# Designs tried in a protein design chat: VHH binders against o75319. Part 302

Target 1, 181 residues: o75319
Amino acid sequence: GNHIPERWKDYLPVGQRMPGTRFIAFKVPLQKSFEKKLAPEECFSPLDLFNKIREQNEELGLIIDLTYTQRYYKPEDLPETVPYLKIFTVGHQVPDDETIFKFKHAVNGFLKENKDNDKLIGVHCTHGLNRTGYLICRYLIDVEGVRPDDAIELFNRCRGHCLERQNYIEDLQNGPIRKNW
Below, E stands for the ipSAE of ESMFold2; O stands for the ipSAE of OpenDDE; V2 stands for 0.75 times the mean of E and O plus 0.25 times the DockQ between their complexes.

## First folded at step 21 (VHH)

Design sa1 (framework vhh_h_nbbcii10_fgla; at its last look DockQ between E and O 0.58; V2 from the best seeds 0.00; counts 0 for: pae E 7.0 > 2, unsure alone 61.9 < 65)
Fold by OpenDDE, look of step 21:
Formats: structure tokens, sequence, C-alpha cells
Structure sa1 (fold): chain B 181 residues (1-181), chain A 125 residues (1-125)
């Protein structure tokens, strides 16, 4: 249905580019059918996403959708020039190795193919916070060698909200490194 | 995992039409738009030839000169199926036709990462 996700309004629509990376996190944009349930200033559509990114003088090169539902928007709502990747990610639990691998593989592939530009990897779940933050931080830790606390702090600062799930934080801080390619 | 299964091949007379299908599994046409899809063919005694391709978003298509204007590549996201409509068939179109999928960011030595088993198309009087 077209019900607004719980607490969706509580989060900033779009974060900031994470310095030193090509990541930007945002909450899930909602297709037009949701607008009737929102005040004008609360609306955040796929179009609004791109407008907000442009306002930051950035450009999206990839969207990774981590939501576990298909009701929020359709890939067809996005420009054809922007690749869209769906990685169904269950909420509230630490993503499994396969999910982590898919995310890493997508990111690495993008970086390999986009060395000649500065386009961003847009990542979102429902709120663009917990699942999104975990996987971005997991990548920074496992692939880029960033200290867990630094990765978490960087993400929180740029997203404008802090990771909320303790199990995610603990796994990032104390959990094992996940296998890469 | 990713699988491609071709169907629709058979015997047809010159000037006839045939539609090939490629049922894909292991990825979604709707939600995995990074995959590009294509048709290849190998005639007896010849090498593999690219016939047609379509981008992941469906916005771009490619056709070999030999089939341009006669063949049409399309995809049905709801069925997760790739098609090749072949019109005005010629004897020279006789070949095994393969469906292929490419994940553009995979570091693979092959042009396409996944292949079907192929389906035989024979154009003969």
Amino acid sequence: as target 1 above (181 residues)
Amino acid sequence: QVQLVESGGGLVQPGGSLRLSCAASGFSFSYDRLFSLGWFRQAPGQGLEAVAAISGSGGSTYYADSVKGRFTISRDNSKNTLYLQMNSLRAEDTAVYYCAAKYPWLDSPSEYDYWGQGTLVTVSS
C-alpha cells in the first residue's frame, strides 16, 4: 500500500557526501502516490532526490536500494542514465555475508568503471540510516581499512543522524572482517 | 543462481518468421538493471556472432548489420524474459542462437558472463 513508513518523516531526506569517499546516503524516496499523505514540505520523490543532489553540486552515478519492499518507488521512476541495484536487505539484523558481498562487489565494480568521473554512489534503505550505515561502514572498514569508530563517526556526521542499532554498531566495532572477492 | 534458457528454435522456410525466447532466472529485469542482455549465434563452421543486444534499462539496443531491419530484440520485465523476433529469415540465418547476460562490473575475460544452452534455428526450403 501507500502508507508512509514509520518514522520516515523524522529523518533528513539526503545526507552529505562522505569526504574521501563517493558515498551519499538518503532515506527512501517515495513515488507520487504517497504525496497525498504528505505535506508539501514533507514530500521526497525520486525527482526530489535528484534535485537535492544537484543542489549539493553532485551527481548520482549509482543507486543501491537496500529496502526489503518494492512499494516505495520503481526503477522506472529513475533516469535511465543512472544504474539501479536492488539488494533486498532485512532490517534490524546484521546483513549476512552474501548481502555484504553483493554490496562490496557493486561498489568496487562502480569504482572500477567510473574512474574518469566523480559521480556518487547513492545508498538507501527505508530511513537511510541503519542498514545503509552498516553496509557503507562495513565497506570502509573491510575494503578501505578505516577504523571502525572513524567510519561510524564519518557516516553519522554526513548523514545527519547516528546509527541506532546496537547490534550493527557492535558488529562494526568488534565483529570479524568479512571476506572480499 | 543465474540461468538462461532459450526456446523457440526450429525449422522455418525462407521469408518466414520466428520468435526466440530466453527465460532468465537468478536476477530480476525490473530490479537489477545493471544486466545487459544479448543474442548471439553460431552458424555451422563459423565463429560466434553478436546478433542483438539491449541495455539493462532497455534504453539502448544494438543490431548486427546482417539482421538490422529484420530482427527485433525486446524484454518483458514482468516475465523476466528476453525475446528475439526474427522476420524475413534467410538461409544464412541458420545457426544456434544463444542468449547471454552481462553484469558490466564483473571482472570477466568474456564479453558476457552468463550463457544459455542455445536453440537451433534452421532456415531451409
Scores: ipSAE 0.026, ipTM 0.457, lowest interface PAE 3.1, mean pLDDT 91
Fold by ESMFold2, look of step 21:
Structure sa1 (fold): chain B 181 residues (1-181), chain A 125 residues (1-125)
Amino acid sequence: as target 1 above (181 residues)
Amino acid sequence: QVQLVESGGGLVQPGGSLRLSCAASGFSFSYDRLFSLGWFRQAPGQGLEAVAAISGSGGSTYYADSVKGRFTISRDNSKNTLYLQMNSLRAEDTAVYYCAAKYPWLDSPSEYDYWGQGTLVTVSS
């Protein structure tokens, strides 16, 4: 059994679809080995993720996993039909250009391949907040031309928690537009 | 660098079986499940023919009518390897077989972006 990520219990499992986008954010689901340290109502497994998405009348067409570790769950814990991409993203610092590039290209590829459906891109890091919020907002700003404060507000509202790391917020608000997609 | 390497070709009698393998490098089947993978073949007097394909997640498969029921495409994520199990082989299955991969987000002039060097399958008595 692995240890529960710090403060993981404090965050809503799954956010809401971000209107006008194909994004939904959530915290990292935890495989069964973690459940011995969780009350039943605290559990959030890969199966629970898909059930909660279905309850919102949505469907995931891609999961982008931004965690820098492989210990929380394995891709094999997901249905075989679900596309999955792991982008190892270091926490506590603004993601580097390679990471931003990989994220943008995955999103653009998804949108092209899924232009005839309404499936969502699920994005998570450990808490589904700072790295997740940064990369979603970076995409909206750089690729879709969304104003930084509008992207941040939309993410915060739909995730149900505000972005916490000030260096991410400052980079989104005042940093350069990246043209690396 | 993405690389695909086929193996398992050879000489086999009609009615026999072969298993082709395609070892992939430069991407991970486990952590990059957006690649669609496929097998193609080309006989000496024939153009390139799609034989079988499998989606990046493994949930959708395609088979050409000429091989359906006889060939099975599969993958082993732990070995980063794509397979083609070929049963009930016929003389018309003689061809060079190619493994191919498609990134859905690359702007490519072909249906598939990456190709192996091919492996020869000869079906004859």
Scores: ipSAE 0.023, ipTM 0.488, lowest interface PAE 7.0, mean pLDDT 87
ESMFold2 (binder alone), look of step 21: mean pLDDT 78; pTM 0.797

Design sa10 (framework vhh_h_nbbcii10_fgla; at its last look DockQ between E and O 0.52; V2 from the best seeds 0.00; counts 0 for: pae E 2.9 > 2, unsure alone 61.1 < 65)
Fold by OpenDDE, look of step 21:
Formats: sequence, C-alpha cells, structure tokens
Structure sa10 (fold): chain B 181 residues (1-181), chain A 125 residues (1-125)
Amino acid sequence: as target 1 above (181 residues)
Amino acid sequence: QVQLVESGGGLVQPGGSLRLSCAASGFSFSYDRTFSLGWFRQAPGQGLEAVAAIWGSGGSTYYADSVKGRFTISRDNSKNTLYLQMNSLRAEDTAVYYCAAKYPWLDSPSEYDYWGQGTLVTVSS
C-alpha cells in the first residue's frame, strides 16, 4: 500500500549532523508512487534526501534503514555508491539486543572503513525519531561513553524533534549498557 | 546461514570466454549493501590469489593486474548473484575460482568471511 505513514508530514525531513559524530537522522523517504498523495512541498523522495544532505554540504556514506516494512522505497532507488543496510526494527518497543548489536557493529564497521573521509551515517525509521534516536543514543552511550541526557539532548537538538517514547528515554537514562560484542 | 555457490566453470580454448556465477544465499544484495564480494583463484601448485572484487555497495572495483582489461566483475541484486566475465582467456588463467564475501563490521581473521566451494576453469588448446 501507498498510504502515507501517520504523522509523517509532521516531522522535518532531514535533521542536522550531530556535532562530534558522523550521524544524521531523517524521516523515511517515500518513493514516487507516494507523490500523488502529497502536496509538492510535502514530497520527500530518496532523491530529495540526497539533495537536502548536499545542501548541508554533507555526503552520506551509509544509510541504515530501521523501518519494519519495505513499502516506502526500494534500495534500488538509492545510488549504488551509497551503502545501504536494512535492520528491521519493530516500533514502539525498545530494540532487542540483537538489533542493538547489529546497529553498533554496522556503525563501527563504517567508521573503520571510512577513516579517510567525513561521510555521514544516515539513520532513519518511519519518522526518523524514536527508533532512530534510541539506537543513535544507545551507541553514543554504550560505545562513546556519552552521558544519557547529553546524548538525548544532542539528538533532539539536531533532529529538530524530541524523542517521544518514554520507554526509550527511560531505557537510555536508566537501562543497562548493552553488549558491544 | 550464508552460502556461496559458484558455477560456470569448464574447459575453454585460449582466447575464449567464460562467465562465472556465484549464487549467494543467507543475505540480500539489495538490503545489505555493506559487504564486499570478490573472486579468488588458485592455480595448480600455486597459492590463492585475488582476481577481482567489488567493495562495499558496488561503487569501487578491484582487479588483479593479470586480469585487467579482460575480466569484469559485476553483481545482480535482483538475482543475488555475483558474476565474473572472463574474456581473452589464457592458459595461465587455469585455476579453481572461488567466490567470497566479507562484511566490514565483522572481526574476521581472514580476508573474507564466506567462501564458495569453487569452480574449475581450464584454458587449454
């Protein structure tokens, strides 16, 4: 189905690079078939994503897609030169250890392979907020040693929207560190 | 589980062409475009050597000097298959050809994490 995700229009399409990191968050881009249901100014396609990133004088080096569906866009809609990783992540609940592990290792792998550039890790779920924010913050907390509140604040500020789900926030603030291997 | 299965090997005359295929399973070329894919070969009495590779999502390629201009590595995401087009084959190209895959985030003691069983290419008049 080509129905627009609920509240999708309410969120900024692309956030800002998180200072001190290689992360940038955005909401899910929608393939062309969705455009008929959107006003021109509401459209946000894979192409639009790259244009907006370029407008920030940045470049994507990796896209991590956390959505739990394949209906929004196809990997083929992305340039072949940009690595793409799908990590099916269930919404509304704290990601399990396996999901966290996959995300962390993807990020670490990217960083190891991209030491010679400043390309960004683009992360998105549906809204590019809750699942996206949790996993980015989880990484910063567990791997980079950032204080939970600092990580959350940084993400919120850069995304232009605040994490909404209390269970995610609570887990980030008070939950245990997850295994990195 | 990840599996790689090579095919397309056989006997060919010098100057001939072959196309090798590597059917991959256990992961999706489309939905996991972070891995690198490569072809290796081992000639009789010689060690394993890299032949060609696609790094990452497929933007960059590598070719051994000995095969540059003759071999082409490619992949079809829709078929989850890696290819090696071999043209202008020479006797010295005779070897068992292996398909391999590597995930950059895996800490592997080997260059590549997954290997096929190989397919024999014999170039002889």
Scores: ipSAE 0.465, ipTM 0.786, lowest interface PAE 0.7, mean pLDDT 93
Fold by ESMFold2, look of step 21:
Structure sa10 (fold): chain B 181 residues (1-181), chain A 125 residues (1-125)
Amino acid sequence: as target 1 above (181 residues)
Amino acid sequence: QVQLVESGGGLVQPGGSLRLSCAASGFSFSYDRTFSLGWFRQAPGQGLEAVAAIWGSGGSTYYADSVKGRFTISRDNSKNTLYLQMNSLRAEDTAVYYCAAKYPWLDSPSEYDYWGQGTLVTVSS
């Protein structure tokens, strides 16, 4: 069970803050047990995540974990002061309405409680791209009224990689607006 | 639906110990660490007092000055349960103790959204 996720090495560890939002996306950090299969420059641990965020002069105030597994790291590997929420999100298919609602609820709660600071919501799935990009864009479209193509372009640019799965892109562009409450 | 149920109250002599438990349902301590969890108390004829709180991934705590060094807040994620270990109990600790939760997480106590029904602690010789 410590196999490196397929294509995980091919993605930038951490993106950049998405301007005009409180989001930053990254790939899943891997606990120390995975490092025997990685060159030193390929490692991306929970500690490495927070160091890279600090290097960008940013601070995480919430981590939303979209992976459908518990094997990559444990919440105990994160700084004890940072809130953590796991939303089990099935890969390769458009997230269901319950998953979308949970994500919106968590983001709205964070924004309410953090209105007087500039801390970021860190969002990741396995690669920090398809599920992560979909849910961030879904939030921006449904809650903030951002045009689908603008949300997708912003995410792609700030993540440093483009959304790959056409079913996610088609749902964002042409699918129904989802309820926010 | 979020519910909080306290237990472990009772009669103890001064200098004794009790451990209060708060069983939570409707969310998971393991995978939703966005709640602030806390213990409050109210003595007869007195106002509500914050006793202890825990937030974040479980490393941030608050204790009232009156209980520092004597009380310890903790949680057991596998049992979805919050605890208050109360040592060196004094007559002044006599109160109804309430478990409470606030969503989303803050680094300090504030108005809480969910409350238990309370459990009575009586410290008397």
Scores: ipSAE 0.338, ipTM 0.723, lowest interface PAE 2.9, mean pLDDT 88
ESMFold2 (binder alone), look of step 21: mean pLDDT 78; pTM 0.801

Design sa11 (framework vhh_h_nbbcii10_fgla; at its last look DockQ between E and O 0.67; V2 from the best seeds 0.00; counts 0 for: sugar tag NGS H55, NG spot H55, pae E 3.7 > 2, unsure alone 63.4 < 65)
Fold by ESMFold2, look of step 21:
Structure sa11 (fold): chain B 181 residues (1-181), chain A 125 residues (1-125)
Amino acid sequence: as target 1 above (181 residues)
Amino acid sequence: QVQLVESGGGLVQPGGSLRLSCAASGFSFSYDRTFSLGWFRQAPGQGLEAVAAINGSGGSTYYADSVKGRFTISRDNSKNTLYLQMNSLRAEDTAVYYCAAKYPWLDSPSEYDYWGQGTLVTVSS
């Protein structure tokens, strides 16, 4: 069957809200069909995601799915009151400018429409770490003017795991400021 | 670029039926659950009227009182197409019908951000 993504079990399911932002990062939730390969304490379903968010006294107002596959869960597994956006993002390489633009556009739109509440943007890739961390940090650097090292430190601390991909880290620290939209 | 193209309009007798289609491109109904979709109409000498809408995130529907029970909005996510099934048509249903999409994160002076060019429906003996 349905194979658990490599090293997925090694990562905390959900991070903490990043202070001063609307972001929270998590690893990809897995639909019920994956649970045959998991011990009960290892399960992390779409329902588990929302329970864990509520346990933090938070509420999701948008999920941005950065995976390049449709096999992990279906949008129909999410509450119908939560908007969902998939941005197909190829892993292991720095996301291209179009992907960065789509992410920035979605975040800016969310912040405008949700300025009168405190709902969070949930962002995930497979592990909720490299692609997720890169795009969140890229937004904070390019749009919010956060220093690269400060953005990376904030993400790492709140996610509970450090960014691992050196090409992403190098691009954040030393790469050009991307054109803001 | 979001694009909406209507089809299926034409001439029909009172009491008849038509099905309008709206083909969407530039976004996916399956992968982007943030768009609300709707049908509007404008009869000669009258303003634009909201006819029906369907929510992108949960499938909730709205119908104007004048069409409730006679019209059905639906969509086929695999074909990226919105439909309006119009039954028991009346002369007052004669109008140009527009497909529209609302992207909830755009700052727009209108309720809907993207519009088709319209398809004419004429209900006449």
Scores: ipSAE 0.221, ipTM 0.617, lowest interface PAE 3.7, mean pLDDT 87
Fold by OpenDDE, look of step 21:
Structure sa11 (fold): chain B 181 residues (1-181), chain A 125 residues (1-125)
Amino acid sequence: as target 1 above (181 residues)
Amino acid sequence: QVQLVESGGGLVQPGGSLRLSCAASGFSFSYDRTFSLGWFRQAPGQGLEAVAAINGSGGSTYYADSVKGRFTISRDNSKNTLYLQMNSLRAEDTAVYYCAAKYPWLDSPSEYDYWGQGTLVTVSS
């Protein structure tokens, strides 16, 4: 269906690049069919995403889609020049080891293949906050050795919204390191 | 697990046409566009040769000089299948043709991580 996700309008469309990383988080862009239910200033399409990224003088090199549905937009709505990866991630619960592993490998692979540029890894779930924030922070903590509180603070500041789910925060702060390989 | 299965090989006369197919499983062309797909071939007594390639997003293609203008690589996301349309075939095109997939996120020393079993194409009068 074309119903607007709950609370979707409450979140900034696109965050800022996370300093020291190549991550940028954003809420899910919605395909044209959703625009009928939105005010013009509320619209955020795949095209709008790329325009906003460009306004920040950045360029997307990869999009990781963590939503658990396919109704928001189609991969074909994205430019052919930008790789797209869907990782179906259930909301509200801490992602399992397999999901974490897939995310890490995607990021590492991108970094390996994109050493000669500064393109960004765009990550989104529905709101681009909880699932997105968890996996980005999980990566920074497990792979980059960043302190959990520092990772969380960095993400929150750059996204413009704070992680909301206590179970995610608790797992990041006190949970075990997940397998990287 | 990722699997690639080639089909469509056979005997054809010079100047003829043939279409190879590569059925992929274990990943979705639509929802995983981070990989590249390619066709390779090995003629009798020769080494492996890259024939054509297409990136996961479908925006870029590559052709070997020997097949440029005659061969076309394409994919059908709905069928999760890679194709190689071969026109104006020559005797020198005789080879086993392999389908391959490259996953950049896999830490593999090989250029392509997954390979099919191959399909034989024989061009002879």
Scores: ipSAE 0.375, ipTM 0.727, lowest interface PAE 0.9, mean pLDDT 92
ESMFold2 (binder alone), look of step 21: mean pLDDT 79; pTM 0.801

Design sa12 (framework vhh_h_nbbcii10_fgla; at its last look DockQ between E and O 0.49; V2 from the best seeds 0.00; counts 0 for: pae E 10.8 > 2, unsure alone 64.8 < 65)
Fold by ESMFold2, look of step 21:
Structure sa12 (fold): chain B 181 residues (1-181), chain A 125 residues (1-125)
Amino acid sequence: as target 1 above (181 residues)
Amino acid sequence: QVQLVESGGGLVQPGGSLRLSCAASGFSFSYDRTFSLGWFRQAPGQGLEAVAAISGSKGSTYYADSVKGRFTISRDNSKNTLYLQMNSLRAEDTAVYYCAAKYPWLDSPSEYDYWGQGTLVTVSS
């Protein structure tokens, strides 16, 4: 069925814009068919996402979906004016170089095309935490030259939850700088 | 890796029609609304001409003046395929037609990044 993802209710729906960046992270929005098992205050639909972003006086210019499944919502549930990119990212392991490369290229392309506005890149996985935090931090470390601990602190503070997966944290802190190829 | 493969070219008389197809792999039209797709053509000894394009984010279309009203660009996201319907063909439409995709890359934000190998369209009596 339409089972609510494990621990999904435990996380804030949407974080805050990460200062000095174009990133905002959120947990996966769930289409209406999931709402049978949710209290009204627990619902977080694609529409709710955009309402919450608007409440922060922000605008999404790109959504990067890192989930490995298509069951949570369809791109057609999003406003047609918002670009959407799915990068199938396997959970529970550090993303491979191809995944990191695709994420970096999507971000860099967005920044170039949107240099004259202030729109945000919304990034999510299932919980908007581990895969999302890893790839955002990997970008900040490798492309922007941010120190690993500073990238992690910024993500944790703005997401409202700390990165949980030890293998991700260890790779960010002690792993090699990845080339952008 | 991103691949674009054209098909549907051939020999046709003036006034005839052809439908070109471009099968895409390495990205998904359903999951990637950041890219734009286009058709370009090159006649022997001539430069490359943009024929038609369709925006990934809004579905907006562009047509060169030379083909407007005769050609229609479209896509089928579920089949990951771009089309060019070419009607009322003229001898001047004879060219190799290329499918191309623009992904938002830092190095070439205004240029198409991926190209097919081309399919020949010959319009002659």
Scores: ipSAE 0.000, ipTM 0.356, lowest interface PAE 10.8, mean pLDDT 85
Fold by OpenDDE, look of step 21:
Structure sa12 (fold): chain B 181 residues (1-181), chain A 125 residues (1-125)
Amino acid sequence: as target 1 above (181 residues)
Amino acid sequence: QVQLVESGGGLVQPGGSLRLSCAASGFSFSYDRTFSLGWFRQAPGQGLEAVAAISGSKGSTYYADSVKGRFTISRDNSKNTLYLQMNSLRAEDTAVYYCAAKYPWLDSPSEYDYWGQGTLVTVSS
């Protein structure tokens, strides 16, 4: 259906590039069919996403969609020139090793293939906060060796909202490093 | 598991046209657009030759010089199928044509990670 996700309106549509990384987080863009349920200023479509990214003088090189549904927008709503990867990620629970692995591999693959540009990895779940923040931080911690608190702080600051799920935070701070293969 | 199945090969006269299809399974063209897809061919007594490719990361197409202007590579995401439209066919286009998929996120020593079994195209008068 076309019902607006709970609390979706409460979050900034697009964060800022995370300094020192190529990550940018945003909430899920909604296809045109959702607009009838939104005020004009609340609308955030795939087109709006690209416009907002451009306003930041950035360019998306990859979109990783972590939502567990396909009802928000279709890959066809995105330019064909922008790679799109769906990683179905269950909400509220710490992502499993397979999900983490898929995310890491996607990021690493992108970085390997995009050494000659500065395009961004756009990551989103529903709100672009908890699942998104966890996986980005997990990558920074496991792959880049960033301190957990630093990774979390960086993400929160750039997203404009703080991670909310305690289980995610605890896993990032005290959980084991996940395998990269 | 990823599978690629070619079809559409056959006998055609010089100057004729043929469209090859590659039905892909195990991944979605729509929901995994990080892959690249390509067509290769092997003529009798010759090595494997790249014919055409679609890059998922760059959104670009590649054609071998020998087929440029005659062949068109395309994909239908709704059907999860890759196509090769071959026009103005020549005798030298006779070969087994293979469909292949490349996943840049995978660490593979091969350029393409998955291959079909191939379909034979014979151009003869």
Scores: ipSAE 0.447, ipTM 0.774, lowest interface PAE 0.7, mean pLDDT 92
ESMFold2 (binder alone), look of step 21: mean pLDDT 80; pTM 0.810

Design sa13 (framework vhh_h_nbbcii10_fgla; at its last look DockQ between E and O 0.58; V2 from the best seeds 0.00; counts 0 for: pae E 5.1 > 2, unsure alone 64.2 < 65)
Fold by OpenDDE, look of step 21:
Structure sa13 (fold): chain B 181 residues (1-181), chain A 125 residues (1-125)
Amino acid sequence: as target 1 above (181 residues)
Amino acid sequence: QVQLVESGGGLVQPGGSLRLSCAASGFSFSYDRTFSLGWFRQAPGQGLEAVAAISGSRGSTYYADSVKGRFTISRDNSKNTLYLQMNSLRAEDTAVYYCAAKYPWLDSPSEYDYWGQGTLVTVSS
């Protein structure tokens, strides 16, 4: 169905680039069929995503979709020139090692192949907050060696919303480093 | 498991056209668009040659100089199939054509991680 996700309207559609990284987080864009249920100013489509990114003088080089459903938009709604990766990620629980691994390797692969540009890795779940924030922070902590609190603060500041899930925060702050391979 | 299966090869006269297909399984073109796909060929008595490629990370295409302007690589995500449209075929295009796939998150020492079995294209009068 095309029901609007709960609390979807409460979150900023697009965050800011995280300084020192290639990451930008956003909430899930919704395909045209959702527009009839939204006020014009509430609409956030795949096209709107790209427009907002452009307004920031940035360009997406990769989109990682962490939602656990396919009903929000289709990969075909995105330009062919922008790689799209779906990593089905269950909400509310700390992502498993496989999910973390997939995310890390996708990011690393992108970085290896995009050394000659400054294109961004766009990451989103439903709200672009908890799952998105966790995996981005997990990467920064595990791969880049960033202090957990610094990673969380950076993400929160740039997303414009704070991570909400205590289990995610706790795992980031006190959980073990996950394997990078 | 990832599998690539080529088809469409055959005998064609010089100047003719042929379209090769590569049916991919084990991954989705739609939901995993980070991969790169390519066509290679091996002529009798010669080594493997890169013919064309589609880069998932760049969304760009590559063509060997020998086929540029004559061949077109494309993909259909709905069919999970890679294509090679070959026009203005020449005798020197005679070869076994292979489909190949590369996954960005695989740490493989090879350029491409998965290969098809190949399909023979013979251009002869």
Scores: ipSAE 0.428, ipTM 0.767, lowest interface PAE 0.8, mean pLDDT 92
Fold by ESMFold2, look of step 21:
Structure sa13 (fold): chain B 181 residues (1-181), chain A 125 residues (1-125)
Amino acid sequence: as target 1 above (181 residues)
Amino acid sequence: QVQLVESGGGLVQPGGSLRLSCAASGFSFSYDRTFSLGWFRQAPGQGLEAVAAISGSRGSTYYADSVKGRFTISRDNSKNTLYLQMNSLRAEDTAVYYCAAKYPWLDSPSEYDYWGQGTLVTVSS
């Protein structure tokens, strides 16, 4: 179907680049078939995503899709040359170590391949908030050594919305450092 | 677990054609456009030669000079299969052909991370 994801309209489409990182977060873009159920000002398509990134004077070099469905848009709706990776991420619970490892591995690989440019890693789940924020913060904490509260504050400020799920927040603040391999 | 399985090899006369297939499992071509995918070959007593590749991270193709214009690499994302169309075959193309995949990620010094077991192509009268 073309049903608008629950509460999707309540979130800003795209955040801002997180300073000192290569990350930018956004909610899931919706392909044209969804637009019949949206007011013009509510639309946020794959094309709109790239226009908004360009308006920030940035460029996407990788999109990491954390959703569990294909119904929102197809990879073919993205420019052919933009790398795309789907990581099926279970919602409502702290991601397991294999999911965290896959995210870290993708980010580290991107940084290696893109050391000579400043392109961004775009990360989204359905709303671009909870799963997205958790995995970005987990990377910053475990790999970059960022303090948990600093990672969370940076994500919240740049996304424009605060992380909402308390089990994710508690795991980031008080949980164990995860293995990087 | 990533697995690559080649098929389509066999005996063919010079000037003939074959299409090699590489069925992939453990990842999806549709959902992971970051893998580089390639065909390599090894003739008896020779080293491994890169034949053709698709860079997932940049979307470009590579062909060895020895096969350019005769071979075409392609993929069918819906079937999770990589192909090598081999036309105008010559005796020099006789080799075991391997399918390989490379993560764009930090892997310690391997050029390609996953390899098939190979399929033999023999070009002979």
Scores: ipSAE 0.116, ipTM 0.565, lowest interface PAE 5.1, mean pLDDT 87
ESMFold2 (binder alone), look of step 21: mean pLDDT 79; pTM 0.811

